# Ledger of designs, part 8: VH-VL binders against DNA-directed RNA polymerase III subunit rpc9 (rpc9)

Target 1, 130 residues: DNA-directed RNA polymerase III subunit rpc9 (rpc9), of Dictyostelium discoideum (Social amoeba) (q54lp2)
Amino acid sequence: MKIIKKDKEEIITNFEVLQLLKHKRRIEEQVLLNEFVNNVIRYLETTPASKQTIESVKECKKSVTKLADTSGCKILTGEMLQILNIAPSSEVEVHLVIEDCEDRIDAKEVLKEIKNSLGEEAVIRDEDNL

## First folded at step 4 (VH-VL)

Design A18 (framework fv_rocatinlimab)
Fold by ESMFold2-Fast, scan of step 4:
Structure A18 (fold): chain C 130 residues (1-130), chain A 123 residues (1-123), chain B 107 residues (1-107)
Amino acid sequence: as target 1 above (130 residues)
Amino acid sequence: QITLKESGPTLVKPKQTLTLTCTFSGFSLSTSGVGVGWIRQPPGKALEWLAVIYWDDDKLYSPSLKSRLTITKDTSKNQVVLTMTNMDPVDTATYYCAHRSYDFWSGYHFDYWGQGTLVTVSS
Amino acid sequence: EIVLTQSPGTLSLSPGERATLSCRASQSVSSSYLAWYQQKPGQAPRLLIYGASSRATGIPDRFSGSGSGTDFTLTISRLEPEDFAVYYCQQYDSSLTFGGGTKVEIK
């Protein structure tokens, strides 16, 4: 499955970047290039992207897009990217990602869809004051 | 393999309520990302979307017709029912039900349609 | 609500010619949530294009969609006899609305 399509101009998520870099690393055999690529992979593996799968990302976009559809609004491309990259863990964080959230969509329902699709293990939490 | 078929009365009197049933096969309305919608077309006129229901029972209605429409589903029977109140001769149309599927890059769209059922409203 | 205006209302063309159909939205459809359907007399609509440019399964490559924002185009590169039909655009970005249709007729 190719992420980059010649006929589309799309902004890709951290998960898609991670998958592309992992594929690229397997076909690249030079030590110096592999070290650079491996360092980027190590960083991304500390983000929510490391716990995501193609299916969890699809499910999140599908569920959040449908919820927006039924709420009479639209989630912007940048907002969806932030949802996938940050994986908000609270209603406050959802309000930070979705502009004018109160007037557009129920933050509680958005959070529920994120947790149901990406799972709590894919969410970076700021718990225990850490 | 996905098929849908509309059924209901072909003649309705003004001010009566129309009830149409969509019976389908080849998919389940319990599958995430699946929905079923209703679209109508008056003779010689354009298509007009009416309502859609999703696997999780979320519903969306045409804003101009919302007060007249109710969409429900029976997942175990593979059926979706549309009810439209206060019928008028201008509601005479062919009514279609259609499968609504999800594509990650392109969102929700109608990919398979029933054959349609003509409903005539007259006294 | 987003209103879709299709133009022209009727295109009279011969087999082998290129058809270009326009769909203009009253507001931006920035997610490219725009579909095209073909309808022949007495038949249900058939999905041709979704996401503004993606062909549906089984649709010949002579059909192509393009555009973004408020201006969308359906192109049929070389009309076949079976392509003479009515074509509808539909946005699914804010609610669901269809255009008024463009009839592609022979001669």
Scores: ipSAE 0.005, ipTM 0.569, lowest interface PAE 12.4, mean pLDDT 82

Design A24 (framework fv_rocatinlimab)
Fold by ESMFold2-Fast, scan of step 4:
Structure A24 (fold): chain C 130 residues (1-130), chain A 123 residues (1-123), chain B 107 residues (1-107)
Amino acid sequence: as target 1 above (130 residues)
Amino acid sequence: QITLKESGPTLVKPKQTLTLTCTFSGFSLSTSGVGVGWIRQPPGKALEWLAVIYWDDDKRYSPSLKSRLTITKDTSKNQVVLTMTNMDPVDTATYYCAHRGYEFWDGYHFDYWGQGTLVTVSS
Amino acid sequence: EIVLTQSPGTLSLSPGERATLSCRASQDVSSSYLAWYQQKPGQAPRLLIYGASSRATGIPDRFSGSGSGTDFTLTISRLEPEDFAVYYCQQYGDSLTFGGGTKVEIK
């Protein structure tokens, strides 16, 4: 769903979907719909969205956009959404999210800003066997 | 109200180093989403971006001038300092500092500027 | 780096007329990352438009910005005496680059 304000577009993140669904969970009264909504909430709570706040999302976008501001790179809306939804925990994962990353932006700097804004706990994954 | 003011020498000899100070009020450079940049304009020429420093001490420089430029901040004094080495007559310009403000939808932009200071490079 | 080309270099008009200023980028620029500035003789630049079409605080509604991709336009619907100035476009999504400027002068 595209939200257009003053000729600008916004596409909602998994965090925003999660917040909307949590709000609606108690409003819905039909059992089957409520079960579906609860299943989606449970799924999203296993993703990085469960550890995010409005402030952490804003800070992450602010900091990553700052890197792009003068680095010879524009972070595309889809790439920013993937950063927020996946919360990459390694440089390899940053390279998977940003197309031609090595020619555009330093993956180490992007990872640093993600950790600083979303926190180490929000981005940590089990990498023992990798 | 956001205000910025440039200060420094008005005359610099060739091969000397220029140091300019930007003193500001109405915002803090410790606030996330805030930066301060330097832009110059030679007489009758276009604006040219030089450098920017952000709240987290991240620094960016014009690629063509990077080797000559250093930008630093003193958050407690509300000051940003630009140093430019090996000055040449071609560097004669009005130098501006400006607030680099963030908007969620469209990123960063220079929304408030100092009055500028003319720096002449001659012997 | 992206190069911004402004045209015309000089636009000679009378008060009350409409001014249309062009800014063309050498590569696609997101409309979110284009700004317009006004500069009067002896003064600092003043932000007019950011995000290609959003007016900065305190800017009169006779100023409007439009465009996308490589072609951007600043329009002043009805020139006032105080509008005779030099106008610069800037892209800020791929380093920071300013155009060469368009001088709007009285005819």
Scores: ipSAE 0.039, ipTM 0.605, lowest interface PAE 6.0, mean pLDDT 80

Design A28 (framework fv_rocatinlimab)
Fold by ESMFold2-Fast, scan of step 4:
Structure A28 (fold): chain C 130 residues (1-130), chain A 123 residues (1-123), chain B 107 residues (1-107)
Amino acid sequence: as target 1 above (130 residues)
Amino acid sequence: QITLKESGPTLVKPKQTLTLTCTFSGFSLSTSGVGVGWIRQPPGKALEWLAVIYWDDDKLYSPSLKSRLTITKDTSKNQVVLTMTNMDPVDTATYYCAHRVYDFWSGYYFDYWGQGTLVTVSS
Amino acid sequence: EIVLTQSPGTLSLSPGERATLSCRASQSVTDSYLAWYQQKPGQAPRLLIYGASSRATGIPDRFSGSGSGTDFTLTISRLEPEDFAVYYCQQYGSSLTFGGGTKVEIK
C-alpha cells in the first residue's frame, strides 16, 4: 500500500495528525462556549424585567474589559461570567472573583464600573403587593 | 467611512519634543467603546505600539516609553495629540494613528489606520 | 511583557501555493486576543484577523487564523499576486506588542 515510509517520516505524520485533532477540539470548545453565553443572553432577553439588565450587562463587560486593557492585564472568560452573574458589591467580593486581583487590576476601580453599569444590588419590592 | 490622518513636523532636532496630531472623521471619541492609538515603524523595522486613549479619557502607554509620552484628546475637534519628549535619531520612524474598536467577544483592537507621517530626527 | 516571535522571517512561494505563517508568544495570550495585519511597501498596515480567527470586514476567505495559548497561525490557502507582503501578528491580551514580521515574497 501507499503507507510505506521511513521511521522519521512516520513519526512526523503521527505528530501532525495529533496537532490537527487538538486544533479541531479547541475550535469546537470555543464555539460551544460562545453558544452557552449566547443562550444565557437569550434566556435573560425572554424576561420582561431583564431587558435593561441585558444592556447593563453588555456595558459592564465593555467597561471592565477596557479597565483591564488600561491596567495591562486580562479578565478571563470565567471571571467575567462571575462578575456579570454575581455582580460583586464590595472590594472583598471582587477579590474572590478575580484570581490574584491585587497583582492585576484595582479592585476599587472594578467595583466602580460594576456599580455604574449593573447598579447596586436590585431588591425587587412592591410595598402595595400583599 | 472611518478616516484618520496624522500631521506634525517632518524634521525634529535631537532633544526636542515631538507633537503629532491625529485628525479623524466617521466616528466620535465620545462614543462608548471607542479609542485611538499611536503606533510607529522605523524604516525597515517592525511596528511598535506607543499609546492609546479611550472615550472616557483612560490611557495606556508602552512601558518602555511611558516617561516620554503624553496622549490627549479634543473630542469637539475630532483630534488626538501625542507628545514625545527628548527625541533621538533612533526615534526616526513613520508614525501612525489608528481607530480602536470594541467587540463583545474579541475585546479591543485596531481596525482602520491613518496613512502615517514620516518623522526624521537629525541635527 | 509578552514577546511575539514570527517564523519564518521570509517565506518564498509561488502564486497558487498555500502560505502558513507562525506567531509564538513568550507566555499565554488569554482569550486569544491576537490580530494579524498585512503591510505592503509604502502603505499603512491593514487588519486581516482579530480574536485569532475572526476575519475583518472585506478580507477574502482565503485568509484564516487559528491557534490559542502561545501558538498562532495565519494561513493563506491559495496565494494571489496581491498577497505578497509583510505580515505582522499583534497580541492585545496584556498590553500591546507586535511580532517582528514575516515577508511573503515571490519565489
Scores: ipSAE 0.401, ipTM 0.738, lowest interface PAE 2.7, mean pLDDT 83

Design B05 (framework fv_rocatinlimab)
Fold by ESMFold2-Fast, scan of step 4:
Structure B05 (fold): chain C 130 residues (1-130), chain A 122 residues (1-122), chain B 107 residues (1-107)
Amino acid sequence: as target 1 above (130 residues)
Amino acid sequence: QITLKESGPTLVKPKQTLTLTCTFSGFSLSTYGVGVGWIRQPPGKALEWLAVIYWNDDKLYSPSLKSRLTITKDTSKNQVVLTMTNMDPVDTATYYCAHRGYSYGFLYFDYWGQGTLVTVSS
Amino acid sequence: EIVLTQSPGTLSLSPGERATLSCRASQSVSSSYLAWYQQKPGQAPRLLIYGASSRATGIPDRFSGSGSGTDFTLTISRLEPEDFAVYYCQQYYSSLTFGGGTKVEIK
């Protein structure tokens, strides 16, 4: 996606993009734009973003950041973005999103925090109801 | 930091068109996720949302008033304009414009103008 | 199309007391799309809570929001003199509507 610019450069997660796009109403005179927006929504609904809530994203950020602090390292903004967007389900995938992971943080503990906060199995949430 | 100010006529005759301008500072309406909305409040009554316009020129209108409302923006002037047709005495209200902010996918009205009272009478 | 019903219409309380304000939606609303605003006489509304439970910047911790589905609550744990105001809930899950408001007034 794109880096959001304002007072500072911001990176937005797929979950945040999905929520903003779902808020959009269809505008008939902008059929082409609405079609592309709908296609992006359909794509994002196939990603981990579809199962996330603001609460789960906050918890994941908090838990992973605390774990990194305990390990004497910092998780980079881009790495956190990848954790949230990909929601790694294995240690190998954690190693793919955290550069030099072996030297910085315990991949098993990171995976545990991700599973505890983001989980892969769909659960009934407010966003999943009519 | 972020400020908004409403301007326009304070008196409107029945059946006329109302045009209100929101002039803002401290943000750009070209920034991703940002919007500006209009909300009104008749004297002693509840808040009623009218319209919102977003950075990408997407526009949303109150369904009950949609046929009477037009919202536009001029990003170079830092202005958002609301037009409401066929004014009626029941449209007498304080009209607010507000910054539509976002954080982690949440949208909200976090900064409001002081409001401008529009009275509709002959 | 979602109607938000706030109750009670008026709460008459003294400083130091707890205020509990209710907001009921006519259909289920994701908590991500519910906010609370405070309005003092002669002033524009002020954002208090967004996402049903997240405090806006600068809002004291005596204000808390909770709830999900159709039932949402704003709680003010210990009323301060400056908290006597009208409070509105708002949803943007389907269109954008405000509740009728609850006035918190001094006994």
Scores: ipSAE 0.000, ipTM 0.524, lowest interface PAE 14.5, mean pLDDT 81

Design B15 (framework fv_rocatinlimab)
Fold by ESMFold2-Fast, scan of step 4:
Structure B15 (fold): chain C 130 residues (1-130), chain A 122 residues (1-122), chain B 107 residues (1-107)
Amino acid sequence: as target 1 above (130 residues)
Amino acid sequence: QITLKESGPTLVKPKQTLTLTCTFSGFSLSTYGVGVGWIRQPPGKALEWLAVIYWNDDKLYSPSLKSRLTITKDTSKNQVVLTMTNMDPVDTATYYCAHRGYSYGFLYFDYWGQGTLVTVSS
Amino acid sequence: EIVLTQSPGTLSLSPGERATLSCRASQSVYSSYLAWYQQKPGQAPRLLIYGASSRATGIPDRFSGSGSGTDFTLTISRLEPEDFAVYYCQQYGSSLTFGGGTKVEIK
């Protein structure tokens, strides 16, 4: 049986987990594992990860880090993971994800980059205050 | 506290069928992801997995022994039964049953019975 | 099925020393599918590590696991008298197999 090789021993996003599990579902033939994997896939398909692509995640990382560099700060690994997993849809949500945001980076500009890269469809619903 | 105990014959003749029962407490085999497995260990040798049964009645067997093994459960009695046909002296081993636990996608054997020695001889 | 090869077969050390035990898989194994067990004479095995690096409940912090792909390691940072035992690695990525074991004995 073919085993999917783990790419890295580093922190990974929900999108990367979803991508790995979908590929694994096709390769692995263990019944319990397939049922468990399908349940996790079903859960992740209710999250922003379901609408992300390799390119949209890559562009979000690139755009947000570029904006942070322009603002004279660095986005921490955990903060970037939360940006990708949650896909903030409002400035308030950006402030909850980035520690001490108001002292580091413009939340409105971060939100713009998230929407431009991950798309409005991938963000948590917030049409009431957009 | 989770506890498991193996029971069955301690002596089996060659070519006979072995039936072992695992009786457990402290968990339900109706809980999602939970299973019970059987592992054996010949005297002085390594552990060898035999079979596992899960909450949903999914059954997995060691490929080399699959034709000889049957695992069943009675969830209401808190019992799992392993049957192994055509016993041979090389099947002499201590047989363990163990709780197949799960958390956040990880599976493991976290609680084991004391084991029962089964000797195969004429 | 995946075969696990443990080395050395026997490791002779003194209390207070560091023990490093190797487990090599014949094919790549996700870290999530690798566990380590301890067995003392006359006793059932005891879960030490699951997911290659997560300590089971009640396991002292001197036990640690690491590794990925085909190479996995169990480390005991400072051997206590009660740590002299046989250690087994186990995987469930393809079927479910145990390694041959490593005996940690007093020098």
Scores: ipSAE 0.000, ipTM 0.528, lowest interface PAE 15.2, mean pLDDT 81

Design B16 (framework fv_rocatinlimab)
Fold by ESMFold2-Fast, scan of step 4:
Structure B16 (fold): chain C 130 residues (1-130), chain A 122 residues (1-122), chain B 107 residues (1-107)
Amino acid sequence: as target 1 above (130 residues)
Amino acid sequence: QITLKESGPTLVKPKQTLTLTCTFSGFSLSTYGVGVGWIRQPPGKALEWLAVIYWDDDKLYSPSLKSRLTITKDTSKNQVVLTMTNMDPVDTATYYCAHRGYDYGFLYFDYWGQGTLVTVSS
Amino acid sequence: EIVLTQSPGTLSLSPGERATLSCRASQSVYSSYLAWYQQKPGQAPRLLIYGASSRATGIPDRFSGSGSGTDFTLTISRLEPEDFAVYYCQQYGSYLTFGGGTKVEIK
């Protein structure tokens, strides 16, 4: 099972991993691989990735980046990845994903943008939705 | 921008091995999520999938043809090669290669080569 | 392997009419991993729909896909002259399998 390519320095969200693993689970039809893949899918379905869509991810990136620009700072690629994967639900959690947050950006405003785009109303594409 | 072209022999004798090359441009087969597949179509009949190879060298073959098929890639040359052993007149078909696109976990064959007709006869 | 059966084999209609094409799978297609392709004589296939209902880039909205499990449908709401072609469904939930095709011909 190949999830991340370190040699390419590629970083992908849990949403993309979940969609790819669901696809690979059926096309490979291998008992041992299927069991391992099912365990990973089961885990990811308990994460925010299970409720995300292409549109909600794009909107979150756009709104958080714009907020950072108006605050005179820049959100790092790794920080944005953590925002998408964890989908912080409290101000304290925002402080955990943005380094030196109190000196850079208002955590309450970041939380508001995350909830508006990645909140519980976000859904996986219609054909992937339970 | 994305283009693919099949090349190889147009006539193969029964029992011989067929080797087809897909040469492409506009994408790299080292890019995460990308693949290239082979599909054939006998004259007047339906499409039949043969094999696909992905960016990570992961390979999938049609179960009914797996023992006869080998798919390989040369990322530096932008080529994918399909080999099919023990050719028979029923394998006469137009052979296509196609780009297997990937975006956010969704895969599809969005760009196809023009196809190459391979006739198997004595 | 999953076998896809398309019906009818031939559908004879006039421009302006609605076309409804069926694709049935021998077993459930995982997560609606089903695509539709259009093929005109002498040409390579063209992607229309993937994920059972998502239109590919550049495909007119008169084309729509629906269905899940074992029963899938491609609908062309109002046939244009350029829509007369052969249509294939393809599942990609367990390996990759194409249906036998449905020819949409002018009446």
Scores: ipSAE 0.000, ipTM 0.548, lowest interface PAE 13.6, mean pLDDT 80

Design B23 (framework fv_rocatinlimab)
Fold by ESMFold2-Fast, scan of step 4:
Structure B23 (fold): chain C 130 residues (1-130), chain A 122 residues (1-122), chain B 107 residues (1-107)
Amino acid sequence: as target 1 above (130 residues)
Amino acid sequence: QITLKESGPTLVKPKQTLTLTCTFSGFSLSTYGVGVGWIRQPPGKALEWLAVIYWNDDKLYSPSLKSRLTITKDTSKNQVVLTMTNMDPVDTATYYCAHRGYSYGFLYFDYWGQGTLVTVSS
Amino acid sequence: EIVLTQSPGTLSLSPGERATLSCRASQSVSSSYLAWYQQKPGQAPRLLIYGASSRATGIPDRFSGSGSGTDFTLTISRLEPEDFAVYYCQQYGNSYTFGGGTKVEIK
């Protein structure tokens, strides 16, 4: 598995893994690799990653980071990873992914940014053979 | 649970085309990751892989025999068909079809048909 | 294509003895791609080991597989009468290939 560098940190989200695997070039002679990749794709399509896009992930990272900066705090890399992988749908769930949330950032505003970026359903195109 | 059975002619003349059918039960060839392969064994000799077809219609053939082989599936009938052209006496063998399973990244042939002996002679 | 060479061609042993079967690949093979099969006269092959060392369902613990790279081994720790058979190794890289087989016969 390739680790994607983002702002000097080497972590990947389920969506980025799914995107890389879906766009991996097929090699006729390496059927085993394609079968393994397809198995991972099938699993990840059952997670929140299946409804995300490059644009929605970028926007979520950007808007949540900007909100944190405005609130005078910093979202840790692990916290951002959990936001993207879990896609919290309630304030309670935001409190589960951001440690000491009430002292750092408004959970309601974080939830709003998550819903604005990830809550809009991504349409899976016909060419993806949904 | 999983069973496979080969069927087709038991005697083929030189230069004719062989068509073998594998009929299976206990699994669907629409199931993600599943495949069916064909393996042959000449009398007293080793196993030789011929072809495999996967759930998504991807196909893989033995490089030395690729020009002679065609593998197809009929998912509604639970059948996989192998066609081999220009038969020769050296192609006399027991032909097996087998379920190509997978688990945690490993690939294997876990269930086999009983085999059908095909003799090539005039 | 990767060629698998099995040795010896024939092992003559008595029940209760240990059998050690070798499979050598012409090129390095991932252990994940190596399997072993047992075939008795007049019968279809039966999967014994996959991923070089994982026993298939229903296979007794006297069967074990080991090895990596180009050298793989199937070991039967204490031969039972039903173990006298031909054994094949098989790899999957860019294509499937079987070894030439090792016959384990009664001495």
Scores: ipSAE 0.000, ipTM 0.512, lowest interface PAE 17.7, mean pLDDT 80

Design B27 (framework fv_rocatinlimab)
Fold by ESMFold2-Fast, scan of step 4:
Structure B27 (fold): chain C 130 residues (1-130), chain A 122 residues (1-122), chain B 107 residues (1-107)
Amino acid sequence: as target 1 above (130 residues)
Amino acid sequence: QITLKESGPTLVKPKQTLTLTCTFSGFSLSTYGVGVGWIRQPPGKALEWLAVIYWNDDKLYSPSLKSRLTITKDTSKNQVVLTMTNMDPVDTATYYCAHRGYSYGFLYFDYWGQGTLVTVSS
Amino acid sequence: EIVLTQSPGTLSLSPGERATLSCRASQSVSYSYLAWYQQKPGQAPRLLIYGASSRATGIPDRFSGSGSGTDFTLTISRLEPEDFAVYYCQQYHSSLTFGGGTKVEIK
C-alpha cells in the first residue's frame, strides 16, 4: 500500500500494513468491511510479512544497511521495501530487488543477512508465487 | 505445555441452551495473534467448525450456525465460553476447543482439548 | 461454502507401504489455505500439515502435502503402525470446512 503524508509520498511494508489491519477494531455491523479486511489479512499472512516482527525488520534494515556501507554504496528506500516484502531466498532474487547489484554489493552476503535477521522460514517462499 | 480442557453438561434436552467452557493453560488470550476455537464431531461423522475468538475480542462464527452461537472470553480466568441455543438431537457430538496461535485469520488449530461428548435427547 | 471431498473413503494398506490421500474442493482454495489432520479412535485431531505443504511442529518427514486450486494430496511415504488412523483435510480460504475423512486401515 502507498500513502501520502505531508508533502511526500510514503511507501509502507506489507508487514506494517498487516500489523495495522490486525490491530484495527472490528465493528460487528460492518459485515462487508470486516470481510474485506479479513481477506486482506489472509493474503498478507501468505507473504513474508506473516513471519516478521518489529525486531526482525529493524535488524534486517540495520544489517543490510551496514553491509552496504562496507561496500561503499547505499540501499535505496524502494530496494529495502522490496527486500522486506519479498524476503529473497536466493542470490538471483537479491539481484532482482537491488538495481545493478553486481556493481554495488555482494548478493551472497545480502542473502545471509536476510536469513539471519528475518529467519529461514520467512525466505522459503517460492519465487513463482511472488 | 499448551493444554485445553472442555467442561459442561453431558446431557441436554431438546430446545435447551448448551453452555460449554474451555479452560486452558500454557498461553494467554492477551497474547497478540492468539485465538481459541470450537469444533464439534457427531459420532462417526466429520469435524465441523463452530466459532473462534481472538486476543483482541474479534469473533468469527460458522455462517450456517451463527444465529445460535455466542463465543466469549475471560482472559483473567483463562477461559473461553461457547453458548449454543435451541439444541436438537442432531447436535449430539463431541465438542472440542482448540488453540490458534500467531497468524490471525488463519483457521487451523495446532493444540486440541480432549473433547466432551454432549448428548441431546428427550 | 466450499465442500471438500476426500477419496478413497477407506484405504487398506500394510506397514511399509505408501499411502496417497486425495482432497478435492468444490471451488478453488486460494493461497494454499489447506490443512491436514490425523485422528485416532477416541482422541482429538492432531495437526499434520498447514498451507497445503508445511509440516506442523513435531510431524515426521514421511508426511508430506501437495497440491493447489481444487486438488490436494497427503502422502505418507512409508506407513508406520501408528499411522493407521482417520485423516481429514480442512480449508480456511472461505470460512472453515472439513472433508469427510479417509480411514487408513491395516490390510
Scores: ipSAE 0.000, ipTM 0.513, lowest interface PAE 14.6, mean pLDDT 82

Design C01 (from o12 with light chain S94D; framework fv_rocatinlimab)
Fold by ESMFold2-Fast, scan of step 4:
Structure C01 (fold): chain C 130 residues (1-130), chain A 122 residues (1-122), chain B 107 residues (1-107)
Amino acid sequence: as target 1 above (130 residues)
Amino acid sequence: QITLKESGPTLVKPKQTLTLTCTFSGFSLSTSGVGVGWIRQPPGKALEWLAVIYWDDDKLYSPSLKSRLTITKDTSKNQVVLTMTNMDPVDTATYYCAHSYIFTGYEHFDYWGQGTLVTVSS
Amino acid sequence: EIVLTQSPGTLSLSPGERATLSCRASQSVSSRYLAWYQQKPGQAPRLLIYGASSRATGIPDRFSGSGSGTDFTLTISRLEPEDFAVYYCQQYGDSLTFGGGTKVEIK
């Protein structure tokens, strides 16, 4: 199962996991398709990852990081991962993913950057998305 | 800054094995999501995909040609090698290697080598 | 294996005109797997469009892609002299295949 092995033990987003699993499914579709891999893909296709692109993910990382720098704080790797995976849609949800958010960064501005980069307007046109 | 270059023989006799090397710079095949493919084009004809190899050593081959093709990589040398057995005059073509990156979408080739013309003749 | 049919085979136009190139697949192919390339004589192909409609880096906005299912289109809104070339579509939905190409030539 090479898809499970990592060359580096770095944290990756659900979008990156989804792209890697889709790639593996494309390669292995002619031989044996692992049922577990297909089940994980189906689950991830129900998450915000299904509507993301590499451009939207990069823009979200960049804009949120810049906002944090402006606020005199740093977004932790795990917090950024949660922002991308959950795609908070309210200030309450932003407070759930950023520890001590009130003391660090304006949740309303974070939400604005998330919506501008990952918002509901990100439409995937993939017929294979279920 | 991504650059690829094909090398190998320009003339091959029928029934011989062709070995082509793609040498690249500006990226690494150890990077997750990166792949290198081979595409050929007979004179005056359309492009035809041959094979692709990815960072994790996964490989895909053209179904009609897979019994004749082997693709390998040497990440330390920044090289991908394509081997094609039992060459025939119809295999005369310009052979290209090209870069792909799965995170920019599905399999498409964004940077190409200049191509190398391989003539199969007795 | 999905076969891509490009039409017309040759399109004769003048600079300043609009070019519309068709790529039709023998089976439905996800738009995520469709790309367009430009090739000039003696040169390697150049990626123009990926994911049916996304322009590659450095590609002028006069190039646009559209379509879904079995019917895809590349449009060049206003031909420049450097746009006279052969254009290929490509899919990765079932194996990887290229179309036969459309030559856009000056009349």
Scores: ipSAE 0.064, ipTM 0.689, lowest interface PAE 5.8, mean pLDDT 85

